# Ledger of designs, part 29: VH-VL binders against q9fz32

Target 1, 221 residues: q9fz32
Amino acid sequence: MALYCRDTLIIIFQKLTVADLARASCVCKVWNSVATEDDLVVSAFTAPWRIKELVGRPASVSFWRDNGIWKFAISHRICRGDSVTSLAVKYAVQVMDIKRLNNMMSDHGIYSRDRLLIPISNPEILANTTCYVELDKYAKREVAVLYLEGAPKREQPVPGTNQQSNLSADGKRRLIESLRRSMQVDDGTALYYLAIAEGDPRSALSEFSADLRWERQAGLN
Below, E stands for the ipSAE of ESMFold2; O stands for the ipSAE of OpenDDE; V2 stands for 0.75 times the mean of E and O plus 0.25 times the DockQ between their complexes.

## First folded at step 13 (VH-VL; framework fv_ogalvibart)

Design v2 (at its last look DockQ between E and O 0.02; V2 from the best seeds 0.00; counts 0 for: pae O 9.7 > 2, placed apart)
Fold by ESMFold2, look of step 13:
Formats: structure tokens, sequence, C-alpha cells
Structure v2 (fold): chain C 221 residues (1-221), chain A 124 residues (1-124), chain B 107 residues (1-107)
């Protein structure tokens, strides 16, 4: 009798929104058991956006209670030449929304990280995609992220890179100041070259010198 | 005590240039985004520009784009506004303002501290 | 650019009155709205951020409400120190924009 009742509840609850599932979970123990089943919750969470698959599970149950567009983001790999302005243009979003989503304040600029979260301006980009539930340490929240270049892969270890990337915050600031003085540039430019050099100051100087020579040869100076 | 002090205002002719300074004290200047806001005599407030804490990102109001340049020297705790090709409508009191609020563990981005302002008069 | 429109432009009131100032945005700014107070010859002072959050040290007679495109600043019982000009300001996106101001005068 109980199995029959659960199968009926599953059919009914499959059509509920995230909000209605939360309400249903408060009715009684049987309804709570069905309304909190992972497959039903994931389906209610993803259905409005027509997401194909959601990979990973959040640590916080509250993650499931709101599936507004701000729960989702594009995870953009930061490349040479990226700026918050250029990314805002590329993805047709406002600069301030990138800043807020990523908590861009002291110690957390674009070049101090590998990837940047980009707000979704057109929800149709989510349709028939795979999203990954991740806790972003800079945004300080769990986000369902979309990778336009395909599923994230663990990068192969690079022996020197790990040692250079493990500098303390004070060590990174001193390094940036040293690069700024050596290259006669602002902090943002020094950060950019340090990021493309994967934390290696000698490579950062080399890249800067090469770019300056290239600009001279191209007639940009 | 947190304090912002603007300087460099004065009377200039149209088409000339002027540089404003904002000296910061009582806080770690390099941790904060900084703004310029102006107010024409008898008029309301107009946002002019922002520079982010690291000096890399800069944004301007349309009325000053291409003519004004915001900059900062974090080693001197000083914010600057270079104003070129000045026009009569640039006549205003110019305020610097600090941005960063801790209403939670999240960035909120409101202007919480203002300087006293410096007057720029552009007239023939 | 997001246009911010305040009403009224001027307001005459007596000590003890309840004062309400409105601010309308030309598009949704969610809750990214601040209210400032400015007295003659002085710099603006922050009163309210995020539409309804009271800045530290601001008297509790000030309150803010609203979201989206319509916002209000309320002074529950006007005091002599409250005669000033009030500005709303959106910080949803650059360029930041202010309302034209509301001058609260002694009646």
Amino acid sequence: as target 1 above (221 residues)
Amino acid sequence: QVQLVESGGGVVQPGRSLRLSCAASGFTFSDYDMHWVRQAPGKGLEWVAVIWYDGYEKYYADSVTGRFTISRDNSKNTLYLQMNSLRAEDTAVYYCARELGYSSDYYEGYMDVWGQGTLVTVSS
Amino acid sequence: DIQMTQSPSTLSASVGDRVTITCRASQSIRSWLAWFQQKPGKAPKLLIYKASSLESGVPSRFSGSGSGTEFTLTISSLQPDDFATYYCQQYDSYPYTFGQGTKVEIK
C-alpha cells in the first residue's frame, strides 16, 4: 500500500516547481521522503532551463531552493588579453554583474585566478547542456557552471608551476610590485603577465618584452 | 580616522587642462575602489568616473569620456583626475569617494566616504 | 544609461512630519540603490544602501524600501537636522546615475 502511494506521489511531484516541492516536503513524512528524492529535486531544478544534465551535488540543501538564472554561470578560462571590459562585451553582460558574481575586491582580481564566472545574459544557452555544481571559492557560493569548451579536466601537474603558484598573498603582492617596477607598468598589467606566465616572474618578463618588441615591429608604438 | 581631501581646483579657461588630487588617510587605500562625483553650482550630483583598487579597470560617464582620465598612485595613497579640454559645463565641485562596504561577507559596492570637494570653475 | 527620477523636487515640512521621497528608475536596478543626504556646503552623506539597509550611525527614523524600478525614502518624524537635499543613486551598472534631488525645506 505504501509502495503504491509513493509511485503515485512521484508521478504528481514530477510536475512541481522547486518552490512547490519545498512546500510538499513539509506536509508529512511520506511526502517529505518523496519530495526530497534527488532525481525529483534535480529535475525540478533543471527543467525550466531545459538543462540536459547536472553533474555534482551541492554541500548545502539550500542550493536547490532557488533556480533563478543567477544560480548559473559560464566558467570562463582566463586568457592573455582578457579584461573585465572585454569579457563583458564578449558575453553581453554588465561589468558590475561580473564584479558582484565574483566578489572582485582586494586580493581577488581577474589575474589572480584561473577562471572567472560570467553571468548568463541569454538563458537559452543552458538548453541541452551539461552544468556542474561547484563551490567557487571567490564567489563564496555554490554555482551551476557551464563550460563552453567542454567538461572540465584536471590539468597535468607542472612541477615549477605548483611551487610558483603557492606564494603567500604578501609574496604575490611583492612579486607584482617587483614586476611593476621592472616593466614600468601598472599593477593590472603586471598581474596579467604573471597570470599568462603561470606565476613565474622570469617568464612574465620574457612575455612582456616579446609583446613590446612585437608592438614595435607592428607599428603600434 | 578615514579621511579624503581633494585639492587642485581653481579657475581655468575653456580648452585648458587641470589635475585634481584626492589624498586618502586612515585606511588601506589599495583595498578600495575610488570614484569622482561632481556637482555644478545649484545643481544635482553627477557621477564622473571610477577606478578599481588595482588601478586596471576604469569607467567614465559619457559626458567626460575621452577628456578625463582617472588614475591612482597606491604608494602615495592618492587618487587623481586629469581633466583635459575643459568646458564651461565642467564647472562644478568635484568630490572623491571611497567604495567598499561590508554589509556581509560579499562585495556590495556602495560609496561610503566622501571628501569635502574642490571647486573647478571654467570661464573666460 | 539608467535615468533616475525623484519626486518631489522640493518639499516643505515641519518638525515632526512624516516625509516620503520617491525615486523611479528607467529600468530595473533590482535593489542596487543608495540614498544620500547633503547639506549646503557639505559633502553628501550615505544614509541607505541596497535600497533598505541603514548605514551605521544613521538615525533609525530613516528607512528605505522598494525594488526594481520604484523606491522610497521615509523620515518617520522630521527633525531639525533633517532639512537637506536628498539624492537617490543607482549602482546597478556603470555609469552610476543620481536622481535630480529633493530639497526638504522648513515650512
Scores: ipSAE 0.450, ipTM 0.784, lowest interface PAE 2.9, mean pLDDT 84
Fold by OpenDDE, look of step 13:
Structure v2 (fold): chain C 221 residues (1-221), chain A 124 residues (1-124), chain B 107 residues (1-107)
Amino acid sequence: as target 1 above (221 residues)
Amino acid sequence: QVQLVESGGGVVQPGRSLRLSCAASGFTFSDYDMHWVRQAPGKGLEWVAVIWYDGYEKYYADSVTGRFTISRDNSKNTLYLQMNSLRAEDTAVYYCARELGYSSDYYEGYMDVWGQGTLVTVSS
Amino acid sequence: DIQMTQSPSTLSASVGDRVTITCRASQSIRSWLAWFQQKPGKAPKLLIYKASSLESGVPSRFSGSGSGTEFTLTISSLQPDDFATYYCQQYDSYPYTFGQGTKVEIK
């Protein structure tokens, strides 16, 4: 009887991990109703990291299932003189981890972006902080983002608004230049591959390479 | 009218430093990548350096790497070339040039406007 | 670095002649090639961009062709004003590089 009381369940579920909440949600309708409560899920997600506040909500429920340190990242606004290497040193992380997180093609890709997500090496940095759930267009995943300099300026896409953060004109320009040089194609071709790749430069390059291989095999070149 | 005007050239001894300037007018300077190109007396054109429109990226020819620094002040519509450790082989007319980059959703990337150049002579 | 080899180094021609200058790249630069005209004591002037596109204000007697590694500048009918030195330049990748130049002189 006690396990069907909502208040009792809340007390119990407050002590559960996100994974356990997910399992609990499958037991029955009553448990599901409690285990899926936003406050409980958020608390379970943030508690291991001692995060003070989580702003925004993910579009996918799968976001909550993975609450490893890799779910979090620091938002770094790119400044003059920044390089992937310098940032790796600054934040005491591996260059490759930065590149992977941001789906970077090259170290020079940093200049096509306004910010980079930096992996977190020390989880203590999350303690008593506010994290923002964002869909990062380059990482192509939802990430809990830590802003070290304060709250993101309103111009940043509000978490949950599907606004395909259109690259700024400048960002687009730099990206096109990078792709053009990398692919050794004209701007139209670069734009084409970028478009079919839905704005992902890595995918664009991959598609381009695949087409080149095909052309060679077909004897068209 | 779109115009580039180089200045700062002169005679300098080897090992000394010189700073060139290029004043831009008639266009939105901050929208364009800018180049330095030099030409030794009686010789061909040699690309020296480029700085992107926002100043974030810079590239240099091997011949000047570590000695020259390209920079810009978009608020002043001015391009700079700091030349250190000058050598006799650096003697040249130095041109600044504008690169037509991204325009009308297409990337062009060619140098369309050049200054008249400023002469740098490195001699003992 | 991409090497640009221009030929010939010197070309003697008469007014009215068809003149052809060739530029070869050490590797493919696709169409990222420009042609410049330079007169003594003057800055280079852009003639052709993207291998074959005529710059605004340039006479139609100038034309460019080619892609990949081989490029040509053609003057269909040489005019007195065309005696100058011509340079090809690749802008495919840094460092940008120029051909050594072709001097077109009066025969």
Scores: ipSAE 0.006, ipTM 0.554, lowest interface PAE 9.7, mean pLDDT 87
ESMFold2 (binder alone), look of step 13: mean pLDDT 92; pTM 0.940

Design v3 (at its last look DockQ between E and O 0.02; V2 from the best seeds 0.00; counts 0 for: pae O 5.0 > 2, grease 19.2 > 18.9, placed apart)
Fold by OpenDDE, look of step 13:
Structure v3 (fold): chain C 221 residues (1-221), chain A 124 residues (1-124), chain B 107 residues (1-107)
Amino acid sequence: as target 1 above (221 residues)
Amino acid sequence: QVQLVESGGGVVQPGRSLRLSCAASGFTFSDYDMHWVRQAPGKGLEWVAVIWYDGYDKYYADSVTGRFTISRDNSKNTLYLQMNSLRAEDTAVYYCARELGYSSDYYEGYMDVWGQGTLVTVSS
Amino acid sequence: DIQMTQSPSTLSASVGDRVTITCRASQSIRSWLAWFQQKPGKAPKLLIYYASSRESGVPSRFSGSGSGTEFTLTISSLQPDDFATYYCQQYDSYPLTFGQGTKVEIK
């Protein structure tokens, strides 16, 4: 009898995963009415990631059934000098992941776009953030989008020394690996440039490129 | 002990397909980029393909592009090479090799561990 | 593609000899060079990485040197166990490429 009380059900269902809510919705009409409540579904979707707020709603109910990390992406406005490689380094992700997410066939496609979706490598970046449900025209899917620039300054991973401290071991590995591959230097050198760039991979790449140009001009290479 | 063991080699006719496997043990397979390198009989070493540790990024030699597919199953600690449209010139011992990546705050990037290889013979 | 040119193709030497193998890259690979030893019917064995770093367990008689486009592998005093084929490899950029190999044989 207690399981038919709406208030009791809400309390119980607040602890369920999205998948469990979906299962619960199939039990009976009463359970369905509670399990399909927007607030419960949104909460269940966001809770594992500690997302503060989800803005917008998907057109497809299937959106909620997949709440893996790949459901989320960072919106990156393309700036002069950006490349898929540089962005991969910046966000410590694989080039292929960026390309796949954005349905890019070539790296040059970046110049025809205003933004790229960046896959999220560190789920902690989602904590206490606002995500926006959007249908991206290039990705051709609904994505929960994180806008880093719109986040309060305190919560933005500041490109610099502080980003290194917030990277997981895996994130750090990926960053170093990405830098190594992009710069084609040893990790000591990569770390050197990263250090002089105050932890900003893009700046590190820029400094490295500048040095290479200088070396070539000086006839040292 | 760190070990790589290739399998799946054999004799196959031109135009046919073959799938090679490389079983990894003694290390965290999912942390390492993996390579295939081949050696034709009496010839030198030829790099074939690489796959990143997470299985997403892949690169191939021009000689095998469009015909070979490298893949991995990290849950099974296994590297694969799907070889399609095999040619006589694909005849070789195929080695899998581990790339030593990030270790102890350093990234090395060289192939430190090799399997014993598996022979693929493409003949009419 | 970066071409690796290894010389000589064959080297005849005696036990105790100093042996030098050269590898040239078509473009600078900085220090992203490895040396491998291969015996007949066996897989390649890593000897040197990063042009001059000796792999663990490799005898001190093996040494690597060079940077940019010119590299050398030196065996200070050839031992009976050192008769094999040696390969240089660049891992600066893809595609990875090997030298043609140098067969060190007994004189």
Scores: ipSAE 0.021, ipTM 0.554, lowest interface PAE 5.0, mean pLDDT 87
Fold by ESMFold2, look of step 13:
Structure v3 (fold): chain C 221 residues (1-221), chain A 124 residues (1-124), chain B 107 residues (1-107)
Amino acid sequence: as target 1 above (221 residues)
Amino acid sequence: QVQLVESGGGVVQPGRSLRLSCAASGFTFSDYDMHWVRQAPGKGLEWVAVIWYDGYDKYYADSVTGRFTISRDNSKNTLYLQMNSLRAEDTAVYYCARELGYSSDYYEGYMDVWGQGTLVTVSS
Amino acid sequence: DIQMTQSPSTLSASVGDRVTITCRASQSIRSWLAWFQQKPGKAPKLLIYYASSRESGVPSRFSGSGSGTEFTLTISSLQPDDFATYYCQQYDSYPLTFGQGTKVEIK
């Protein structure tokens, strides 16, 4: 009766791909119970890429059915001066694939987000790493993401605190010039949005983009 | 119904400039990437340029890079092509096309709606 | 740039024939390929996207297949309305590029 022994099934199923585990889960209730066990599924999902650890759980069971490379992405923190073109060059990927992965439609550009998903061009980057299961609301998909700089710890931020509060006067001037160029506005307008965003340039761009959207929607262009 | 209408074509001398317009109706223009595609008389199709929905991301064919500029004005639901330093080889019917970006939770990226085109003739 | 080469340039066929048009890419475009039909004096019309998916309203006699670098458009039983020029187009990466076209003629 080895085919119904839990210990025997675990030994067999530990060697299966995610596709074969999915098939095994359809055989009977005992096989389903073992084939859907969390550590077997996670192990089958991560083993081909040699991922050290997968943190978090997907909302959808279907997440585990396919561990192709497009299930994974680098979570890139958007910095001053980033563009889709510059990121494509930086990560040696195609512009179109960044667009596809992030569902870049009806968006004000990359500065409306804190992070952008970058396709994996070299799967070896996943080896011996920790990946995080996240639901990206802009891409509308659950993705196993890699943080090259290390994942941000989950901390409750002090309300109103902005990292830009420590900028020098020269740093503030460069920030204003960059924001002015990004929004295609004068210094006064850039300063206004920076002030209501409490010094955060991405928030300033978001507020500006929201105001433009309202004006466009209302026909005030 | 979704419609694209090109205008601004005509006869122009080499070295001069011309601006084409594409008026969009029947859909939310600002949600869609837009393309220009041209076809020389008796020849095949040649992709010219795209501008993304965000208005900032633009890409061009090598044959027009540095001479043509794609732009859009979402307040007028209009796509533009500024054509500078025109050459005889730019003689073509110019079509604007809409890119369908979304189908049931994933990006598609193909041109689904085309205008009827506007003729540009470059001759002395 | 990705070059798209169609074969044949011209194809003569009778109503009811099975017609196959091929399209070869100079490098892999995965499945990011579209097929267009164009009649004289008219704008192109999308038939197939993602190598094999039919656009809404396109008759089932049109089918696409292939991936990587080799693609085919098949018309299973040619109809009078199908005499036109057909173009493949890759949309894997910019610049987007078309094949040179295949003209399907009667007889």
Scores: ipSAE 0.326, ipTM 0.725, lowest interface PAE 4.2, mean pLDDT 83
ESMFold2 (binder alone), look of step 13: mean pLDDT 91; pTM 0.935

Design v4 (at its last look DockQ between E and O 0.02; V2 from the best seeds 0.00; counts 0 for: pae O 7.7 > 2, grease 19.1 > 18.9, placed apart)
Fold by ESMFold2, look of step 13:
Structure v4 (fold): chain C 221 residues (1-221), chain A 124 residues (1-124), chain B 107 residues (1-107)
Amino acid sequence: as target 1 above (221 residues)
Amino acid sequence: QVQLVESGGGVVQPGRSLRLSCAASGFTFSDYDMHWVRQAPGKGLEWVAVIWYDGYDKYYADSVTGRFTISRDNSKNTLYLQMNSLRAEDTAVYYCARELGYSSDYYEGYMDVWGQGTLVTVSS
Amino acid sequence: DIQMTQSPSTLSASVGDRVTITCRASQSIRSWLAWFQQKPGKAPKLLIYKASSRESGVPSRFSGSGSGTEFTLTISSLQPDDFATYYCQQYDYYPLTFGQGTKVEIK
């Protein structure tokens, strides 16, 4: 009886690992239906890494079958002077893993790319973060990506103006400068909080204030 | 038919230099990373160096760093090893090898094709 | 650098025997291990890649297994053509490194 009740199965399956959910999905059609439910699968996928949120839907169902660390990567913005060797040192990863993850075999060198995927050497970096499911054209697979500068910028309407998505480069510079003055931080920090807040300066200030309270509480001064 | 042919080996005195060549045919040379591997007489294999497909990234064994230079000319389908300050312990057969990138859905990077080798003897 | 240690250094066997060769890495190389066969005066020939995947054209009597630090190459029924020296090679870290070799000889 209870083994065919959807609500009861959800309660039971919420305690399962990704591997155990995969096993449960093979038992019968009712178990398969519950074990493959979107929220349940995402929760099982993210819980071992303590990821706050996973954004986006993979095109392939096979993406969910395994949540090993290799499913995740840092998206590094390539800057002048970067090399595979320098990035391997910076992120404490192996050159060969960068090479393999990004299929550095033909066509393009590092500077033909905007971003490079970096394998994760310390899984604790994933805790309390938002990761994005993206199909990477170089890796030729779907990856759960962490952006160290914060969420990818999105052009969204802001209350009080319908034209923020058309903000000029000059208007953007002034927005960033205003945020810098308000928070008394450098450009990089201001950009980070603006990206997290999806371009909304009020949300950026709120998140900055919250992080300051957490930092004092955690003793990370 | 995929082929790698080494040349330039010979007998040389310690402290002198040699340049080895590896002629590639039967594949798109510029798509592949290339390696040099050596084997001293009666001994095992020792990896020497790699140069990536684009010619920029190079890595060397500690035993040859600072003395050997790997290079490639993709327009001539040729791999080179410039060996300077040769020592008796550099005496070996030198093989060039192609690195296969894809084996399925991912890049693995193992050496799948080898040349016949060229002998370098460093003796007084 | 990752040290690769093969065992045994030499083994004597008869045609039809099952032989195993062990390769140990000084640290984890996950599954990035290849096995090569070499006959006197010839270049090495790839047998196994990624610890257990058989290269095209390699007879099914050759198999590889292992992960992490311990790996094996097995020849299920030794043939006359299999008397050679075998090398393991890690390709997880630069510099790439080979084991010292295992010579398989006629008993």
Scores: ipSAE 0.136, ipTM 0.616, lowest interface PAE 5.6, mean pLDDT 82
Fold by OpenDDE, look of step 13:
Structure v4 (fold): chain C 221 residues (1-221), chain A 124 residues (1-124), chain B 107 residues (1-107)
Amino acid sequence: as target 1 above (221 residues)
Amino acid sequence: QVQLVESGGGVVQPGRSLRLSCAASGFTFSDYDMHWVRQAPGKGLEWVAVIWYDGYDKYYADSVTGRFTISRDNSKNTLYLQMNSLRAEDTAVYYCARELGYSSDYYEGYMDVWGQGTLVTVSS
Amino acid sequence: DIQMTQSPSTLSASVGDRVTITCRASQSIRSWLAWFQQKPGKAPKLLIYKASSRESGVPSRFSGSGSGTEFTLTISSLQPDDFATYYCQQYDYYPLTFGQGTKVEIK
């Protein structure tokens, strides 16, 4: 009887991990109703890290299933003089981890962006902080983002907006230059592939490579 | 009015150093890549170096690599060319030029504004 | 490096003449070609960019054409102010390279 009482369940579920809550949600309708409560899930997600507050909610329920340290990142606004290497040193992380997290093609890609997500090496940095759940357009995933200098300014690009629209003129230029160098094509061609790739440089390169393969097969080159 | 003004030219002996400056006005200097181009007396134009708008990326002609350094101070709207180990063949009028990068959602990449140049003479 | 070969080196013409200057690239530069005019003791002035686009303020008698490896600058009717040296430049790849120049002189 006690296991069907909502209040009792809440007390019990408050002590559960996110994974356990997920399992509990599959037991019955009553358990599901309690285990899926937003407050419980958020608390279970944040508690291991001693996060003070989680702002925002993920679009995907799968976000909650993995509460590893890699779910979190520091938002670093790119400044003049920044490089992936310098940032790696600054935050005591590996260059490759930064690049992987941000889906970077090259070190030069940093200049096409307003910010980089920095992986967290020390989980203690999350203690008593506010993290923001964001869909990062470059990482192509939802991340709990830590802002070291304060709350994000409202001008953050709305998720789902065309990546190209959010780049500064300079950022766009550098992106085009990077693609041009990578593809060994002219800027116009680079722009074309970037456009068909909806602003994703990796996709652009993939499309370009596909076209090259096709051309070779067709005997056009 | 958009303007570039070179300075620092003069006569110098081989092996010596010289620093050129280019003062920019009439536009947001920090938004533009900047170039140095030189012209030997009675000869054609030769590209020397480029520096990107933020000063991070630099490229040089092979003829000056390891000897010349391009730099900029965006707070002063000034482009620089440090020339070391000067040779007789470095004798030229040196021009600074602005590159028009991204415009109207298209990348342009051409030099649209030039200074009047400063003469560097390397002679014994 | 991309080599730019400009021809002729010198061109003698009269006022009113149609003048054509050719520039050839050692490899394709697509449309990333500029034409400059330079008068003695003066800095180069941009005339044409992207092979065929006329810079603002440049007279309509100047036109550029071409793509890939062959480019032309045409002056439809030469004016007294047009006697100068003209240079083509590719800006597709570093290092940037110029043609040798074409001196247009009065016949």
Scores: ipSAE 0.021, ipTM 0.550, lowest interface PAE 7.7, mean pLDDT 87
ESMFold2 (binder alone), look of step 13: mean pLDDT 91; pTM 0.934

